Miniprotein binders against C2 domain-containing protein 3 (C2CD3). Designs and how they scored, part 28

Target 1, 169 residues: C2 domain-containing protein 3 (C2CD3), of Homo sapiens (Human) (q4ac94r1171to1339)
Amino acid sequence: SSGLLDVGLRYRRSPRTAEGVLAARTVSISVQIIRACGLQAAAKALAEREPALQFSATVGVNASVTTHLSFLPQGEQRRTHPVACSFCPEFSHHVEFTCNLVTQHCSGEACFLAELLEFAEVIFAVYHENTKSASDIISIESCKEYLLGVVKVPTKELLIKRSGITGWY
Short names: E, the ipSAE of ESMFold2; O, the ipSAE of OpenDDE; V2, 0.75 times the mean of E and O plus 0.25 times the DockQ between their complexes.

## First folded at step 18 (miniprotein)

Design mc4 (from mb4 with V8I; at its last look DockQ between E and O 0.90; V2 from the best seeds 0.79)
Fold by ESMFold2, look of step 18:
Structure mc4 (fold): chain B 169 residues (1-169), chain A 80 residues (1-80)
Amino acid sequence: as target 1 above (169 residues)
Amino acid sequence: SEKIFIYIRGLSWEKLWEIAKKVIEEARKLGLYVIVTYDPKTGTLIILITGDSPEELEKAVELAKEIAEKYGAKVEVRRE
């Protein structure tokens, strides 16, 4: 409730390149991570419990966003580059998730992917990142992440809205 | 990507932040990515710069040193 993420989702069937009756097809799910806003409230809330965040809660967070599809392995997660010291970062980041259709015989388009999209979500996690301090000792780990928020966007509307969906979530 | 850590100290946190804002802008112009952290116990501002261009990374380091020294700050650089 404290922050919002401006994203776009699009579904695109890959052009046919297979010849045979049972052929693998590739589908692209395009995810755009455009920008965020309202991150100061989340940063201040975390800083109440974590003194290391006081500076960032004052001047702006080092924001990055991870994204993944709920039905793909966690290892398929993608991440934006960081945007330093902002409560309304601009990412302008584009990710393509390639999904293989099942080879089972289906009428028309692949029914298995469509069934997954009916109940699936694109999951976004917004993080702040600090470089670890070397106070009194040399730090072993270089950075620490702090979760600012999570946004989940259902994919079922992609089956209906041909141009995709976009907006603040 | 290469990582460069710039440690800046010897000024108030507000002045260190003024330096950081200038470094962030210069790094952005060079297509580099920045993370800024302040350690209040040592009074040190830490600027982590990353990117795919070693040439642009070294330009950013020299600009950061120039900016920080103009403010009278103490600067240390570590390349990892």
Scores: ipSAE 0.766, ipTM 0.922, lowest interface PAE 0.7, mean pLDDT 82
Fold by OpenDDE base, look of step 18:
Structure mc4 (fold): chain B 169 residues (1-169), chain A 80 residues (1-80)
Amino acid sequence: as target 1 above (169 residues)
Amino acid sequence: SEKIFIYIRGLSWEKLWEIAKKVIEEARKLGLYVIVTYDPKTGTLIILITGDSPEELEKAVELAKEIAEKYGAKVEVRRE
């Protein structure tokens, strides 16, 4: 552990576009991933199991962060660009999640976004990414990822605070 | 977006790391993104460079070659 992630969350109405009525039915959850720090401990822990990570555990990880809203499908997950060889990466990443004000459960019942946000969380997963070795170049995936840590931020505060949520986690 | 792999060999991991640091700095200036991997089995530094600008990508590759050559390293480039 001991790593931290600096993030910001904001609830805002989506700008009205030419779609008019459809735009009025959605809001945006703004997510900022500013920076991380203290990732070396996690990297070293991984390196104990994966000797190939010893280099990165020494000099720095290639960090990226995935962002997922718990009430959205996994396919809606977003990912930052990687920051190479650093235990204190600066991401300066911003992403907007479009959310319907009203959704429909599998049961057919309507669910309001406010209800979802009360129990939802934003899940951040920090990864180290390596390219595959030359011997593995033929594989479909060019890179391997290793989970360094997970941060979960409750969204309930977005219902109360107009300024949003900002802090280290 | 285009992906470019740069393979650098023939040096100690310490010197390869020095090269990596310099390449990272140059790539950052060009607004490119980098993943750096060291393969201890082959003693190879692998630098993956990605970005939206083909022109900037090529600049980064050339800079990486120049940096590596100053150290006497062998360099191979693969484009995807």
Scores: ipSAE 0.745, ipTM 0.919, lowest interface PAE 0.6, mean pLDDT 90
ESMFold2 (binder alone), look of step 18: mean pLDDT 86; pTM 0.829
ESMFold2, look of step 19: ipSAE 0.756; ipTM 0.920
ESMFold2 (binder alone), look of step 19: mean pLDDT 86; pTM 0.828
OpenDDE base, look of step 19: ipSAE 0.742; ipTM 0.919

Design mc5 (from mb4 with L11M; at its last look DockQ between E and O 0.89; V2 from the best seeds 0.75)
Fold by ESMFold2, look of step 18:
Structure mc5 (fold): chain B 169 residues (1-169), chain A 80 residues (1-80)
Amino acid sequence: as target 1 above (169 residues)
Amino acid sequence: SEKIFIYVRGMSWEKLWEIAKKVIEEARKLGLYVIVTYDPKTGTLIILITGDSPEELEKAVELAKEIAEKYGAKVEVRRE
């Protein structure tokens, strides 16, 4: 494997001084997407099946990253803006997910956030984006994206580490 | 947000790429986002620029035209 993603994860309470009782029942999960690297190998592999990717596999991909918490619905997914033509893009992107300490499972069953985080993951997907040419009569969309890689980072250490988790994955 | 498409053609892809690199840097300075794609069927490099500031988007368009003209490239702009 050759692709890597440099991320940071932090778990913090977000109390409000004026209404501290209710605010003390929420937390935030802070996600930093710092940079990626090693994207050329994935781009070249895709270009073997997709000639439209040969240019990008040569000069650099238009990279963006989605972030999703495994216990949240897909609609809560967040996305960076693209970084043009790089195999080592720097995103310097920050996302916060605000969660209740007691939250509902998919089935509606109430549970503590800490219980969810024991088995949860932060899921990062790295994409390349192409603008479709004007000559492409088959498609109405102006862009097409291609998955370069997926990174999953377990959240269980956030329950015991107060400084958070950071590093290459 | 507004989308601006800049089509650059009329030379080798290596020279078109040199134009693109300069446009990417200028767009970055203006706080804009860029996607670059090459269409080998038409020999066209497509620069998609997006952003929230119409004023900065128009600055980027003018800079892209100036850069491309220095290289002798043909430039067309489409707004969507």
Scores: ipSAE 0.766, ipTM 0.921, lowest interface PAE 0.8, mean pLDDT 83
Fold by OpenDDE base, look of step 19:
Structure mc5 (fold): chain B 169 residues (1-169), chain A 80 residues (1-80)
Amino acid sequence: as target 1 above (169 residues)
Amino acid sequence: SEKIFIYVRGMSWEKLWEIAKKVIEEARKLGLYVIVTYDPKTGTLIILITGDSPEELEKAVELAKEIAEKYGAKVEVRRE
């Protein structure tokens, strides 16, 4: 009864056109976050220590998912919109990450994206979001998030599988 | 994106949940996103609606008010 996340990953090489120097040097990693299920167990576990989550642990969480490529800066992280009050949220979210084919290490050595992808992973973090109480209106952040779970998907299969990676994690 | 907070109170948590479900459904139809929180200390349902369309947001607010009023709930709206 543990939670699962249905995701899809695809590697898209931009067509090399003589006119598009930039296109020839970058590729796109396409990420789809389709749906999640079984989030109640995680919510209940959190609610044991946080009484404010008891309601959500009963009726459903406000789920959102962050996506991060392990070799990209944290600033490149993306986040889905929230799905309200559900233990089985449907996100239908699509995002693309632009990646350089060649990057330069601090040492000055060139590193190919293929080398990075061999050891890289896509990190998904599923959160529950609550609004802050009316007494905390002055706070800059209007919501508080609670981590429900983390999924890590290796990217090495993107190098050999044209159809990409799809499945439950 | 604009944010609108709808505070609903004066009902049991069960009834507030029913209100929430209806508001979520209506917001979804309008392409809006919702976060629902229950504050047991005050017995308040907090509905945060977000979206890019001010028009659709206002529609959602009006629908939420209508839904809540049918239940006899008190409603307060704050816009940010």
Scores: ipSAE 0.728, ipTM 0.914, lowest interface PAE 0.7, mean pLDDT 89
ESMFold2 (binder alone), look of step 18: mean pLDDT 84; pTM 0.801
OpenDDE base, look of step 18: ipSAE 0.728; ipTM 0.914
ESMFold2, look of step 19: ipSAE 0.687; ipTM 0.889
ESMFold2 (binder alone), look of step 19: mean pLDDT 84; pTM 0.801

Design mc6 (from mb4 with S12T; at its last look DockQ between E and O 0.90; V2 from the best seeds 0.76)
Fold by OpenDDE base, look of step 18:
Structure mc6 (fold): chain B 169 residues (1-169), chain A 80 residues (1-80)
Amino acid sequence: as target 1 above (169 residues)
Amino acid sequence: SEKIFIYVRGLTWEKLWEIAKKVIEEARKLGLYVIVTYDPKTGTLIILITGDSPEELEKAVELAKEIAEKYGAKVEVRRE
């Protein structure tokens, strides 16, 4: 461990657009990913298993962060742009998740967003990205990713604090 | 968005790293995003540059070439 992620969460009503009624049925969860630090330890740990990461473990990782709301489908996951060669990346990333005030469970029962947020969490996963080696240029995927760490932030405080949640995790 | 790969060879990893740092700085000024990889098997520095502006991407490529050439490196560019 030893790495930290500076994030901010905010609950806000979505601005009313021309969609009118539909807009009134949704809110937005604002997520800010500001910066990370102390990523070298995680990189070194990975490098013990993946010798190809020794360079990055020495000079800096190409860090990106995925953001996922636990109650949303995996397809709703968002990802920052990468920050190259740094153990203390500055992301300055902002993303809005549109959430329905009322959703329907598999069982057909209605579920309010407040109920979801009570038990939900925002999951941040920090990755290092490498391009594939020159010998593998022809491969379909151009990059490989390595998980450096995961941060989970409970959303229950969003129900109480209008100012949102901000801090290092 | 366009992806540009820059392959830099013919130098020690330390010199390649110096090149990478300079390219990263220039790319940042242009609002571009970079992934840097070193392949120890081939001694190749791989710089992936991405962004929304084709013009800025080309500027970054030219700057990268200039930087690498100052170090006497061999440079190859692949665009996707």
Scores: ipSAE 0.729, ipTM 0.914, lowest interface PAE 0.7, mean pLDDT 89
Fold by ESMFold2, look of step 18:
Structure mc6 (fold): chain B 169 residues (1-169), chain A 80 residues (1-80)
Amino acid sequence: as target 1 above (169 residues)
Amino acid sequence: SEKIFIYVRGLTWEKLWEIAKKVIEEARKLGLYVIVTYDPKTGTLIILITGDSPEELEKAVELAKEIAEKYGAKVEVRRE
């Protein structure tokens, strides 16, 4: 058994404002995407059905990672820049999601962030990306992406371990 | 960010890959991001370079052309 993605999660409450008013009740969830490994097997599996991936399955993939909190809209996901031609990319990427302590989920009902974090996940999707060739005459989009894998990390331990969560997943 | 496409052809895939490795390293030194794709139908290596610095992007284009031309490759650059 081995890890696919080396990540870190941490949160902290908002600081007090300089004007002496009580700080807004917000939390910043910090997500680090450090590196990945073991991508060749996934790339080779995809290349069996997709000739466009044969080169990348041989020399290394153009890897990037999306990050999404399960209780936020999909449009709030973040994405690393690509790391070219590697099966063990180093991303060293940091993103922050600002969340209100009292927030709304799916509808107008209010709920506490702690209740959301108890059952929520940080969802990482690892993609390979190709530039489309001139032979793709009808394409408007310059690149095509291929999903290599998905990693889900529960957020409930952030309620207990304020120094955060790190490791391979 | 701007997107710059560099099309490299006229060599074996092994030599095109040697060019790609050198371009990736030079782009990394300039703080730029790269995607490398190979199209076997045309024998073309496609290097997509992106970044926030127009000055560093143009340096990368010049370096990529120099590297590819020293191998004897045919090079075309498109900016979007």
Scores: ipSAE 0.702, ipTM 0.900, lowest interface PAE 1.0, mean pLDDT 81
ESMFold2 (binder alone), look of step 18: mean pLDDT 85; pTM 0.814

Design mc7 (from mb4 with P40R R78T; at its last look DockQ between E and O 0.72; V2 from the best seeds 0.60)
Fold by ESMFold2, look of step 18:
Structure mc7 (fold): chain B 169 residues (1-169), chain A 80 residues (1-80)
Amino acid sequence: as target 1 above (169 residues)
Amino acid sequence: SEKIFIYVRGLSWEKLWEIAKKVIEEARKLGLYVIVTYDRKTGTLIILITGDSPEELEKAVELAKEIAEKYGAKVEVTRE
Protein backbone atom coordinates (compact mmCIF):
# COMPACT_ATOMS: atom_id res chain seq x y z
CA SER B 1 0.00 0.00 0.00
CA SER B 2 2.96 2.27 0.50
CA GLY B 3 6.40 2.49 -1.01
CA LEU B 4 9.74 1.03 -0.04
CA LEU B 5 13.18 2.64 0.07
CA ASP B 6 16.43 0.81 -0.72
CA VAL B 7 19.19 2.23 1.49
CA GLY B 8 22.57 1.43 2.94
CA LEU B 9 24.23 2.64 6.13
CA ARG B 10 27.94 2.49 6.91
CA TYR B 11 29.94 3.49 9.98
CA ARG B 12 33.65 4.19 9.71
CA ARG B 13 36.41 6.41 11.04
CA SER B 14 37.58 9.32 8.98
CA PRO B 15 40.74 8.51 6.98
CA ARG B 16 42.18 12.01 7.63
CA THR B 17 45.61 12.67 9.13
CA ALA B 18 45.86 12.32 12.87
CA GLU B 19 47.07 15.70 14.13
CA GLY B 20 45.52 15.28 17.55
CA VAL B 21 43.13 13.19 19.61
CA LEU B 22 40.24 15.54 18.81
CA ALA B 23 40.75 15.27 15.04
CA ALA B 24 41.00 11.47 15.32
CA ARG B 25 37.77 11.27 17.35
CA THR B 26 35.40 11.80 14.42
CA VAL B 27 33.56 9.20 12.42
CA SER B 28 31.63 9.21 9.18
CA ILE B 29 28.16 7.73 8.97
CA SER B 30 27.73 7.03 5.30
CA VAL B 31 24.23 6.84 3.90
CA GLN B 32 23.38 5.48 0.48
CA ILE B 33 19.94 6.18 -0.90
CA ILE B 34 19.76 3.80 -3.81
CA ARG B 35 16.16 3.77 -5.03
CA ALA B 36 12.50 3.71 -4.09
CA CYS B 37 9.48 1.90 -5.41
CA GLY B 38 5.72 1.72 -5.01
CA LEU B 39 5.15 5.47 -4.83
CA GLN B 40 1.95 5.52 -6.88
CA ALA B 41 -0.42 4.79 -4.00
CA ALA B 42 0.87 7.75 -2.00
CA ALA B 43 0.75 9.98 -5.08
CA LYS B 44 -2.87 8.99 -5.80
CA ALA B 45 -3.87 9.65 -2.20
CA LEU B 46 -2.38 13.14 -2.38
CA ALA B 47 -3.98 13.79 -5.77
CA GLU B 48 -7.43 13.19 -4.28
CA ARG B 49 -6.93 16.35 -2.24
CA GLU B 50 -4.66 18.30 -4.58
CA PRO B 51 -5.74 18.60 -8.23
CA ALA B 52 -2.28 19.93 -9.13
CA LEU B 53 -0.96 16.41 -8.51
CA GLN B 54 -3.21 14.58 -10.99
CA PHE B 55 -0.53 14.61 -13.70
CA SER B 56 2.15 13.22 -11.36
CA ALA B 57 -0.18 10.60 -9.92
CA THR B 58 -0.75 9.38 -13.48
CA VAL B 59 2.75 9.46 -15.01
CA GLY B 60 5.09 9.45 -12.02
CA VAL B 61 6.30 11.76 -9.27
CA ASN B 62 9.29 14.12 -9.12
CA ALA B 63 10.82 12.29 -6.19
CA SER B 64 13.52 13.41 -3.79
CA VAL B 65 14.58 12.16 -0.39
CA THR B 66 15.79 14.01 2.68
CA THR B 67 18.04 12.26 5.19
CA HIS B 68 18.54 13.21 8.82
CA LEU B 69 20.23 11.57 11.82
CA SER B 70 17.97 11.92 14.84
CA PHE B 71 20.75 13.09 17.20
CA LEU B 72 22.11 15.74 14.84
CA PRO B 73 20.64 19.23 14.39
CA GLN B 74 17.94 19.51 11.74
CA GLY B 75 20.27 21.78 9.78
CA GLU B 76 22.49 18.75 9.09
CA GLN B 77 19.70 17.33 6.90
CA ARG B 78 20.71 16.28 3.39
CA ARG B 79 18.65 16.03 0.22
CA THR B 80 18.90 14.01 -2.98
CA HIS B 81 18.47 15.56 -6.38
CA PRO B 82 15.05 14.93 -7.92
CA VAL B 83 14.18 12.07 -10.24
CA ALA B 84 11.44 13.12 -12.62
CA CYS B 85 8.21 11.30 -13.38
CA SER B 86 8.81 7.94 -11.76
CA PHE B 87 7.06 5.73 -9.23
CA CYS B 88 10.30 3.71 -8.86
CA PRO B 89 13.04 6.33 -8.87
CA GLU B 90 16.72 5.46 -8.81
CA PHE B 91 18.69 8.00 -6.77
CA SER B 92 22.13 6.39 -6.43
CA HIS B 93 22.84 9.07 -3.85
CA HIS B 94 25.58 9.10 -1.23
CA VAL B 95 25.90 11.39 1.79
CA GLU B 96 28.32 11.56 4.71
CA PHE B 97 27.47 12.71 8.22
CA THR B 98 30.51 13.63 10.30
CA CYS B 99 30.00 12.80 13.98
CA ASN B 100 32.17 13.04 17.09
CA LEU B 101 32.90 9.78 18.93
CA VAL B 102 32.41 11.74 22.14
CA THR B 103 29.65 14.34 22.15
CA GLN B 104 28.97 16.98 24.79
CA HIS B 105 25.37 17.38 25.95
CA CYS B 106 23.87 20.75 26.89
CA SER B 107 24.70 20.00 30.54
CA GLY B 108 28.37 19.57 29.66
CA GLU B 109 28.21 15.81 30.15
CA ALA B 110 30.20 13.74 27.66
CA CYS B 111 28.46 11.02 25.71
CA PHE B 112 29.94 8.34 23.47
CA LEU B 113 28.53 8.10 19.96
CA ALA B 114 27.79 4.44 20.60
CA GLU B 115 25.31 5.45 23.31
CA LEU B 116 23.57 7.82 20.89
CA LEU B 117 23.38 5.17 18.16
CA GLU B 118 21.68 2.70 20.49
CA PHE B 119 18.44 4.70 20.33
CA ALA B 120 18.94 6.85 17.24
CA GLU B 121 17.41 6.62 13.82
CA VAL B 122 18.18 7.69 10.29
CA ILE B 123 15.05 9.42 9.06
CA PHE B 124 14.25 9.46 5.35
CA ALA B 125 11.43 11.62 4.00
CA VAL B 126 10.29 11.08 0.42
CA TYR B 127 8.84 14.11 -1.35
CA HIS B 128 7.18 14.97 -4.63
CA GLU B 129 8.03 18.41 -6.06
CA ASN B 130 5.94 20.67 -8.29
CA THR B 131 6.83 24.06 -9.72
CA LYS B 132 4.66 26.58 -7.85
CA SER B 133 2.18 28.62 -9.91
CA ALA B 134 2.60 26.43 -12.97
CA SER B 135 -0.18 28.32 -14.79
CA ASP B 136 1.94 31.47 -15.25
CA ILE B 137 4.44 30.88 -18.07
CA ILE B 138 6.34 34.12 -17.29
CA SER B 139 6.61 33.27 -13.58
CA ILE B 140 9.91 32.48 -11.85
CA GLU B 141 8.42 30.15 -9.26
CA SER B 142 9.77 28.14 -6.36
CA CYS B 143 8.87 24.45 -6.11
CA LYS B 144 6.20 23.15 -3.77
CA GLU B 145 6.78 19.89 -1.91
CA TYR B 146 4.37 17.11 -1.01
CA LEU B 147 5.33 14.43 1.51
CA LEU B 148 4.89 10.92 0.12
CA GLY B 149 6.23 8.98 3.07
CA VAL B 150 8.69 8.65 5.91
CA VAL B 151 11.10 5.78 6.59
CA LYS B 152 12.98 5.45 9.88
CA VAL B 153 15.93 3.07 10.17
CA PRO B 154 17.35 2.39 13.65
CA THR B 155 21.10 2.87 13.92
CA LYS B 156 21.65 0.35 16.73
CA GLU B 157 22.73 -2.39 14.31
CA LEU B 158 25.80 -0.31 13.41
CA LEU B 159 27.07 -1.12 16.91
CA ILE B 160 27.25 -4.79 15.87
CA LYS B 161 27.58 -4.80 12.07
CA ARG B 162 30.42 -2.36 11.37
CA SER B 163 30.40 -3.40 7.69
CA GLY B 164 26.99 -1.73 7.51
CA ILE B 165 23.34 -2.46 7.06
CA THR B 166 21.45 -2.37 3.78
CA GLY B 167 18.11 -3.31 2.34
CA TRP B 168 14.55 -2.27 1.69
CA TYR B 169 12.60 -0.45 4.37
CA SER A 1 23.94 25.21 -9.68
CA GLU A 2 21.66 27.09 -12.09
CA LYS A 3 17.92 26.61 -12.60
CA ILE A 4 16.44 26.65 -16.08
CA PHE A 5 12.68 26.68 -16.69
CA ILE A 6 11.35 25.50 -20.05
CA TYR A 7 7.68 26.14 -20.82
CA VAL A 8 6.19 23.99 -23.58
CA ARG A 9 2.65 24.44 -24.90
CA GLY A 10 0.37 24.33 -27.91
CA LEU A 11 0.04 20.55 -28.11
CA SER A 12 -2.13 17.76 -26.75
CA TRP A 13 -1.29 16.21 -23.41
CA GLU A 14 -0.08 13.05 -25.18
CA LYS A 15 2.48 14.97 -27.27
CA LEU A 16 3.61 17.10 -24.33
CA TRP A 17 4.24 13.95 -22.31
CA GLU A 18 6.28 12.48 -25.21
CA ILE A 19 8.42 15.63 -25.20
CA ALA A 20 8.83 15.36 -21.43
CA LYS A 21 10.02 11.75 -21.61
CA LYS A 22 12.62 12.60 -24.27
CA VAL A 23 13.89 15.63 -22.36
CA ILE A 24 14.15 13.65 -19.12
CA GLU A 25 16.22 11.00 -20.89
CA GLU A 26 18.56 13.52 -22.55
CA ALA A 27 19.03 15.43 -19.29
CA ARG A 28 19.85 12.19 -17.49
CA LYS A 29 22.53 11.37 -20.10
CA LEU A 30 24.06 14.80 -19.41
CA GLY A 31 24.10 14.27 -15.65
CA LEU A 32 21.37 16.84 -15.03
CA TYR A 33 18.28 16.82 -12.83
CA VAL A 34 14.72 17.42 -13.92
CA ILE A 35 11.34 18.27 -12.42
CA VAL A 36 8.30 18.12 -14.70
CA THR A 37 5.03 19.87 -13.91
CA TYR A 38 1.91 20.11 -16.04
CA ASP A 39 -0.51 23.02 -15.77
CA ARG A 40 -3.89 21.77 -17.01
CA LYS A 41 -5.48 25.25 -17.02
CA THR A 42 -3.05 26.62 -19.61
CA GLY A 43 -2.04 23.30 -21.21
CA THR A 44 1.59 24.06 -20.36
CA LEU A 45 4.35 21.57 -19.64
CA ILE A 46 7.00 23.06 -17.34
CA ILE A 47 10.43 21.46 -17.29
CA LEU A 48 12.85 22.58 -14.57
CA ILE A 49 16.46 21.54 -15.23
CA THR A 50 19.31 21.92 -12.75
CA GLY A 51 22.91 20.79 -12.68
CA ASP A 52 26.52 21.57 -11.88
CA SER A 53 27.82 21.98 -15.44
CA PRO A 54 26.92 25.17 -17.34
CA GLU A 55 28.01 23.45 -20.57
CA GLU A 56 25.69 20.47 -20.08
CA LEU A 57 22.86 22.74 -18.97
CA GLU A 58 23.12 24.70 -22.20
CA LYS A 59 23.21 21.45 -24.21
CA ALA A 60 20.06 20.30 -22.43
CA VAL A 61 18.26 23.58 -23.17
CA GLU A 62 19.10 23.34 -26.87
CA LEU A 63 18.09 19.68 -27.02
CA ALA A 64 14.80 20.43 -25.26
CA LYS A 65 14.06 23.24 -27.73
CA GLU A 66 14.89 20.97 -30.68
CA ILE A 67 12.70 18.16 -29.37
CA ALA A 68 9.77 20.45 -28.61
CA GLU A 69 10.03 22.30 -31.94
CA LYS A 70 10.12 18.99 -33.83
CA TYR A 71 6.70 18.26 -32.31
CA GLY A 72 5.50 21.74 -33.27
CA ALA A 73 5.34 23.10 -29.72
CA LYS A 74 5.69 26.69 -28.56
CA VAL A 75 8.71 27.07 -26.26
CA GLU A 76 9.78 29.72 -23.75
CA VAL A 77 12.91 29.54 -21.58
CA THR A 78 13.75 31.44 -18.40
CA ARG A 79 16.81 31.19 -16.15
CA GLU A 80 17.39 31.86 -12.43
Scores: ipSAE 0.637, ipTM 0.876, lowest interface PAE 1.2, mean pLDDT 81
Fold by OpenDDE base, look of step 18:
Structure mc7 (fold): chain B 169 residues (1-169), chain A 80 residues (1-80)
Amino acid sequence: as target 1 above (169 residues)
Amino acid sequence: SEKIFIYVRGLSWEKLWEIAKKVIEEARKLGLYVIVTYDRKTGTLIILITGDSPEELEKAVELAKEIAEKYGAKVEVTRE
């Protein structure tokens, strides 16, 4: 595992929409996925167990990146479009996560976003995507994904830095 | 969004890879997204093209066919 992921994180208040008061109760976490590099090593490692990946490990992976906030449901996960056949994909991806300033747990206890962010992470998972072979076309899913790596970025820095977080991870 | 699968056969993996590179470039110019897979069992290059513009998708398919045919490859297209 020697890959790197260039990302940017920003904390900002959501713009007021027609929702008025409801909009004021939310903020947005902006996530930018700029590029990755060094994905060949991970691909080669996978190819040792998955012969179907030998080609990709040689010429390039079809990379996509999922983004998940640890305190949000899995359904809130976002995914980039794939970049075909590259060990150094340029994504130029931008996504906004809307977060409530105050959430209520099943216990009835209120939790502030700041409390969540102190212990939360932005989880990036980099995948290689393959189309299924003709023999597998019968399957509902047209593609198969392989996990290349995971990057976790603590969100606690967003509480301190208004400018956000940028860099390689 | 529509998914188009282009199957390219009848060539070495090296030549298929050259086709793939060209198709990827053309698709990217059209703002389309591509996944490329080589099925070693059947010797088939599988190109999945997706995007929001049906017109651009059709252009990409035609370009892919032209590129593949220049190499003497067999091409099959399916849509999902």
Scores: ipSAE 0.486, ipTM 0.825, lowest interface PAE 1.0, mean pLDDT 87
ESMFold2 (binder alone), look of step 18: mean pLDDT 86; pTM 0.835

## First folded at step 19 (miniprotein)

Design md1 (from mb4 with V8I L11M; at its last look DockQ between E and O 0.90; V2 from the best seeds 0.79)
Fold by ESMFold2, look of step 20:
Structure md1 (fold): chain B 169 residues (1-169), chain A 80 residues (1-80)
Amino acid sequence: as target 1 above (169 residues)
Amino acid sequence: SEKIFIYIRGMSWEKLWEIAKKVIEEARKLGLYVIVTYDPKTGTLIILITGDSPEELEKAVELAKEIAEKYGAKVEVRRE
């Protein structure tokens, strides 16, 4: 049984200012990551093959969410802080992506943001995090993450709905 | 950000979890972030606390020690 993620997307244009022609050529895509639910099924499924997850599948996962726009580089990805031991975490997190109205495609041709939004998606990935034990001498990282699920929300409705889109996905 | 690891052990995972729930709540009140992991091989519950305020982090560590010691758990703290 799949979990759900409660999110909101809004498109905001920067008003033109007396000194800021470049500011008038950028927009903000505002993403709210409100909460998730139904994570227990995903956690139990992972725990069947990962004994390290059995505790978390029982009491609740340490959930965090990454957010990425499909037409932006992966390095523009953002991440919420974790919510400990919950199958229904409340994030109440805001992310703002500043985008140029005119941008370059991989081919080098200029492309308007509206054209990108027609085909684009906001990609949410929900992770669980474990702390590695002190005896794990091979790892240079203190935590290991496990993917619980991926939610993709098309951005094309932002071209039509001026108030934005919100809901469970 | 600064990371503080609190290791508690010396009892059942259910009792260690009771301690962890109280620590999660106190850390949340202090505006800190927590993840909790249980290592069944060593019988150790690991509470990782992060935040931007060293003062609030140390308050959370002291509260966690007090709670764990009241239950009779062995406590070890590691700062990174």
Scores: ipSAE 0.770, ipTM 0.923, lowest interface PAE 0.7, mean pLDDT 83
Fold by OpenDDE base, look of step 20:
Structure md1 (fold): chain B 169 residues (1-169), chain A 80 residues (1-80)
Amino acid sequence: as target 1 above (169 residues)
Amino acid sequence: SEKIFIYIRGMSWEKLWEIAKKVIEEARKLGLYVIVTYDPKTGTLIILITGDSPEELEKAVELAKEIAEKYGAKVEVRRE
């Protein structure tokens, strides 16, 4: 297989601020992206199809990780800053996702967060990023991204473990 | 955040990589983020440095220039 991703997930109550009512209705899913390792294999595999990645496959990838909760809109996806030229990047990234304790479906039915978490996943996608070369087609984006791997962590354990979920995936 | 592209050329990819390592280290010290790309077609090392501090970005650029020049490499800088 490819590399591993060290992550942590925690269920936190939102602090009661001046928006006390909102705080009482929401919780935070804390996601910590600590580090990755063993990304070279994936990079080499990509380089077989993309010769421009041969350098990175040799010396290290510019790794970033996107985080997405499966039951949240795609717009809520978060991304780490890139770590340059490493097959074992240290991200030390922390992100909080605010979630409503109760959501209402279009049908008018209420759905509790606990129900969502039972079947939800935190989806991590690890990317390598390259800047575009002068020979590349002019694009609005200055960088190209290449998917190195995807990790999906079930959130059901957040309902059971007060300490949260930690480990390598 | 601001972006600065540093183009370094005139050296072997191995030497360019050595330059990159040094630049990465300096950028890290400044709390900046780096993307490094090698363009084999032109033999160019492309370093994208990003960060919120214009001052730190400029420091990184100067350091990168110094490092590259020490190796005898040509350096071009593009700011966005």
Scores: ipSAE 0.741, ipTM 0.918, lowest interface PAE 0.6, mean pLDDT 90
ESMFold2, look of step 19: ipSAE 0.767; ipTM 0.923
ESMFold2 (binder alone), look of step 19: mean pLDDT 84; pTM 0.810
OpenDDE base, look of step 19: ipSAE 0.733; ipTM 0.916
ESMFold2 (binder alone), look of step 20: mean pLDDT 84; pTM 0.801

Design md2 (from md1 with I6F; at its last look DockQ between E and O 0.88; V2 from the best seeds 0.78)
Fold by OpenDDE base, look of step 19:
Structure md2 (fold): chain B 169 residues (1-169), chain A 80 residues (1-80)
Amino acid sequence: as target 1 above (169 residues)
Amino acid sequence: SEKIFFYIRGMSWEKLWEIAKKVIEEARKLGLYVIVTYDPKTGTLIILITGDSPEELEKAVELAKEIAEKYGAKVEVRRE
């Protein structure tokens, strides 16, 4: 069976306190990555082409999840810590993205966050990570990652539901 | 975060997996994060442990060595 990711999204307006104009100009989008399950199928599929993944496809993947808001720069992407050797990892990860209430288009026109959220997505990418062999000293990176799956959650519902968005995807 | 690599060999992949499970459990108790890789070409289990606490990492090193030695495995440790 295909894997699933349990996530939560919440929209929080910064309280307009006297502390400053900046606080009133931003909101926080809270993202919670709770757990995943059913990652073995994806691992096995990868292992058919990558024999180095046969072990992980059998015993469990080293899973991590990246989180990206579609309207934010790539540099704002966040990543969970890895969970070793599991097809049903528990991440219990929480991250908040600060977003401006008003942004400017290239044309100079103002764009409200609500307009962005209407068409935006939270993009989750689930990866398996392997350490590189001792013989592979050429790469600065100590690990190699393999994409297991991608989940995209529309943010439109954040504009309607105060409780946020929660569920399996 | 400091990275510690454990290279464990001299056992079947099944035994190495047993070692990995125990190391993962101990690392979890210490609040550390683990990546486990098996290299079938060399028969080597590679365990990467990361964390922000040098003290906890040192505990993990000792525990990992102890676990591996109980299985009769050879352990090499590298730090980054």
Scores: ipSAE 0.733, ipTM 0.913, lowest interface PAE 0.6, mean pLDDT 90
Fold by ESMFold2, look of step 19:
Structure md2 (fold): chain B 169 residues (1-169), chain A 80 residues (1-80)
Amino acid sequence: as target 1 above (169 residues)
Amino acid sequence: SEKIFFYIRGMSWEKLWEIAKKVIEEARKLGLYVIVTYDPKTGTLIILITGDSPEELEKAVELAKEIAEKYGAKVEVRRE
């Protein structure tokens, strides 16, 4: 892609509580969405097909980022607040995903979280948002969003990296 | 959280954008979030402001109106 996203990933195991002793423990996977850069090229490329994007491709996009873990349901997706009119937005956004150490794969089989992390990814999608015109605004769907790019960060390094994973992608 | 829409028009997009830049900065100082869209078909610049603080949202409404009026822009405000 033409843009980059500055992110951090970390995990911590959580001790089970005495009142709720279970066979498996939970962990938290912490995702930091720090900032992005280089969004102008993506915005200009989209604007060639979408005149509605020409203004934003010129002055800066209304950027937001969704994030989710590849092994969790789509409903676990999280989203930053928008940053107006920037090609290098600062999000400084923190998300935590709570996961069980022993979990059920979508096929129904049980597996350890470590097995999932070996092949899983944290998926980030960067969007630009436009407000629909006054005549087109619907109460719950007042904006149109446009995908600027997707970043996928493998989770397998969390199995060996004590400090987690951080950097530009 | 409440959504506040400012529709500003009646001048060049460059002047409307100058208004928007000032509104973005003031909203940022108040911990609010902004989306700016320009509709060239109607010559309208749309500023959407959101946030969790009703007090700061009302401050932003007053500031945005003052800024737009200083430039002589036509302003319509809607809340959702």
Scores: ipSAE 0.750, ipTM 0.913, lowest interface PAE 0.8, mean pLDDT 83
ESMFold2 (binder alone), look of step 19: mean pLDDT 83; pTM 0.783

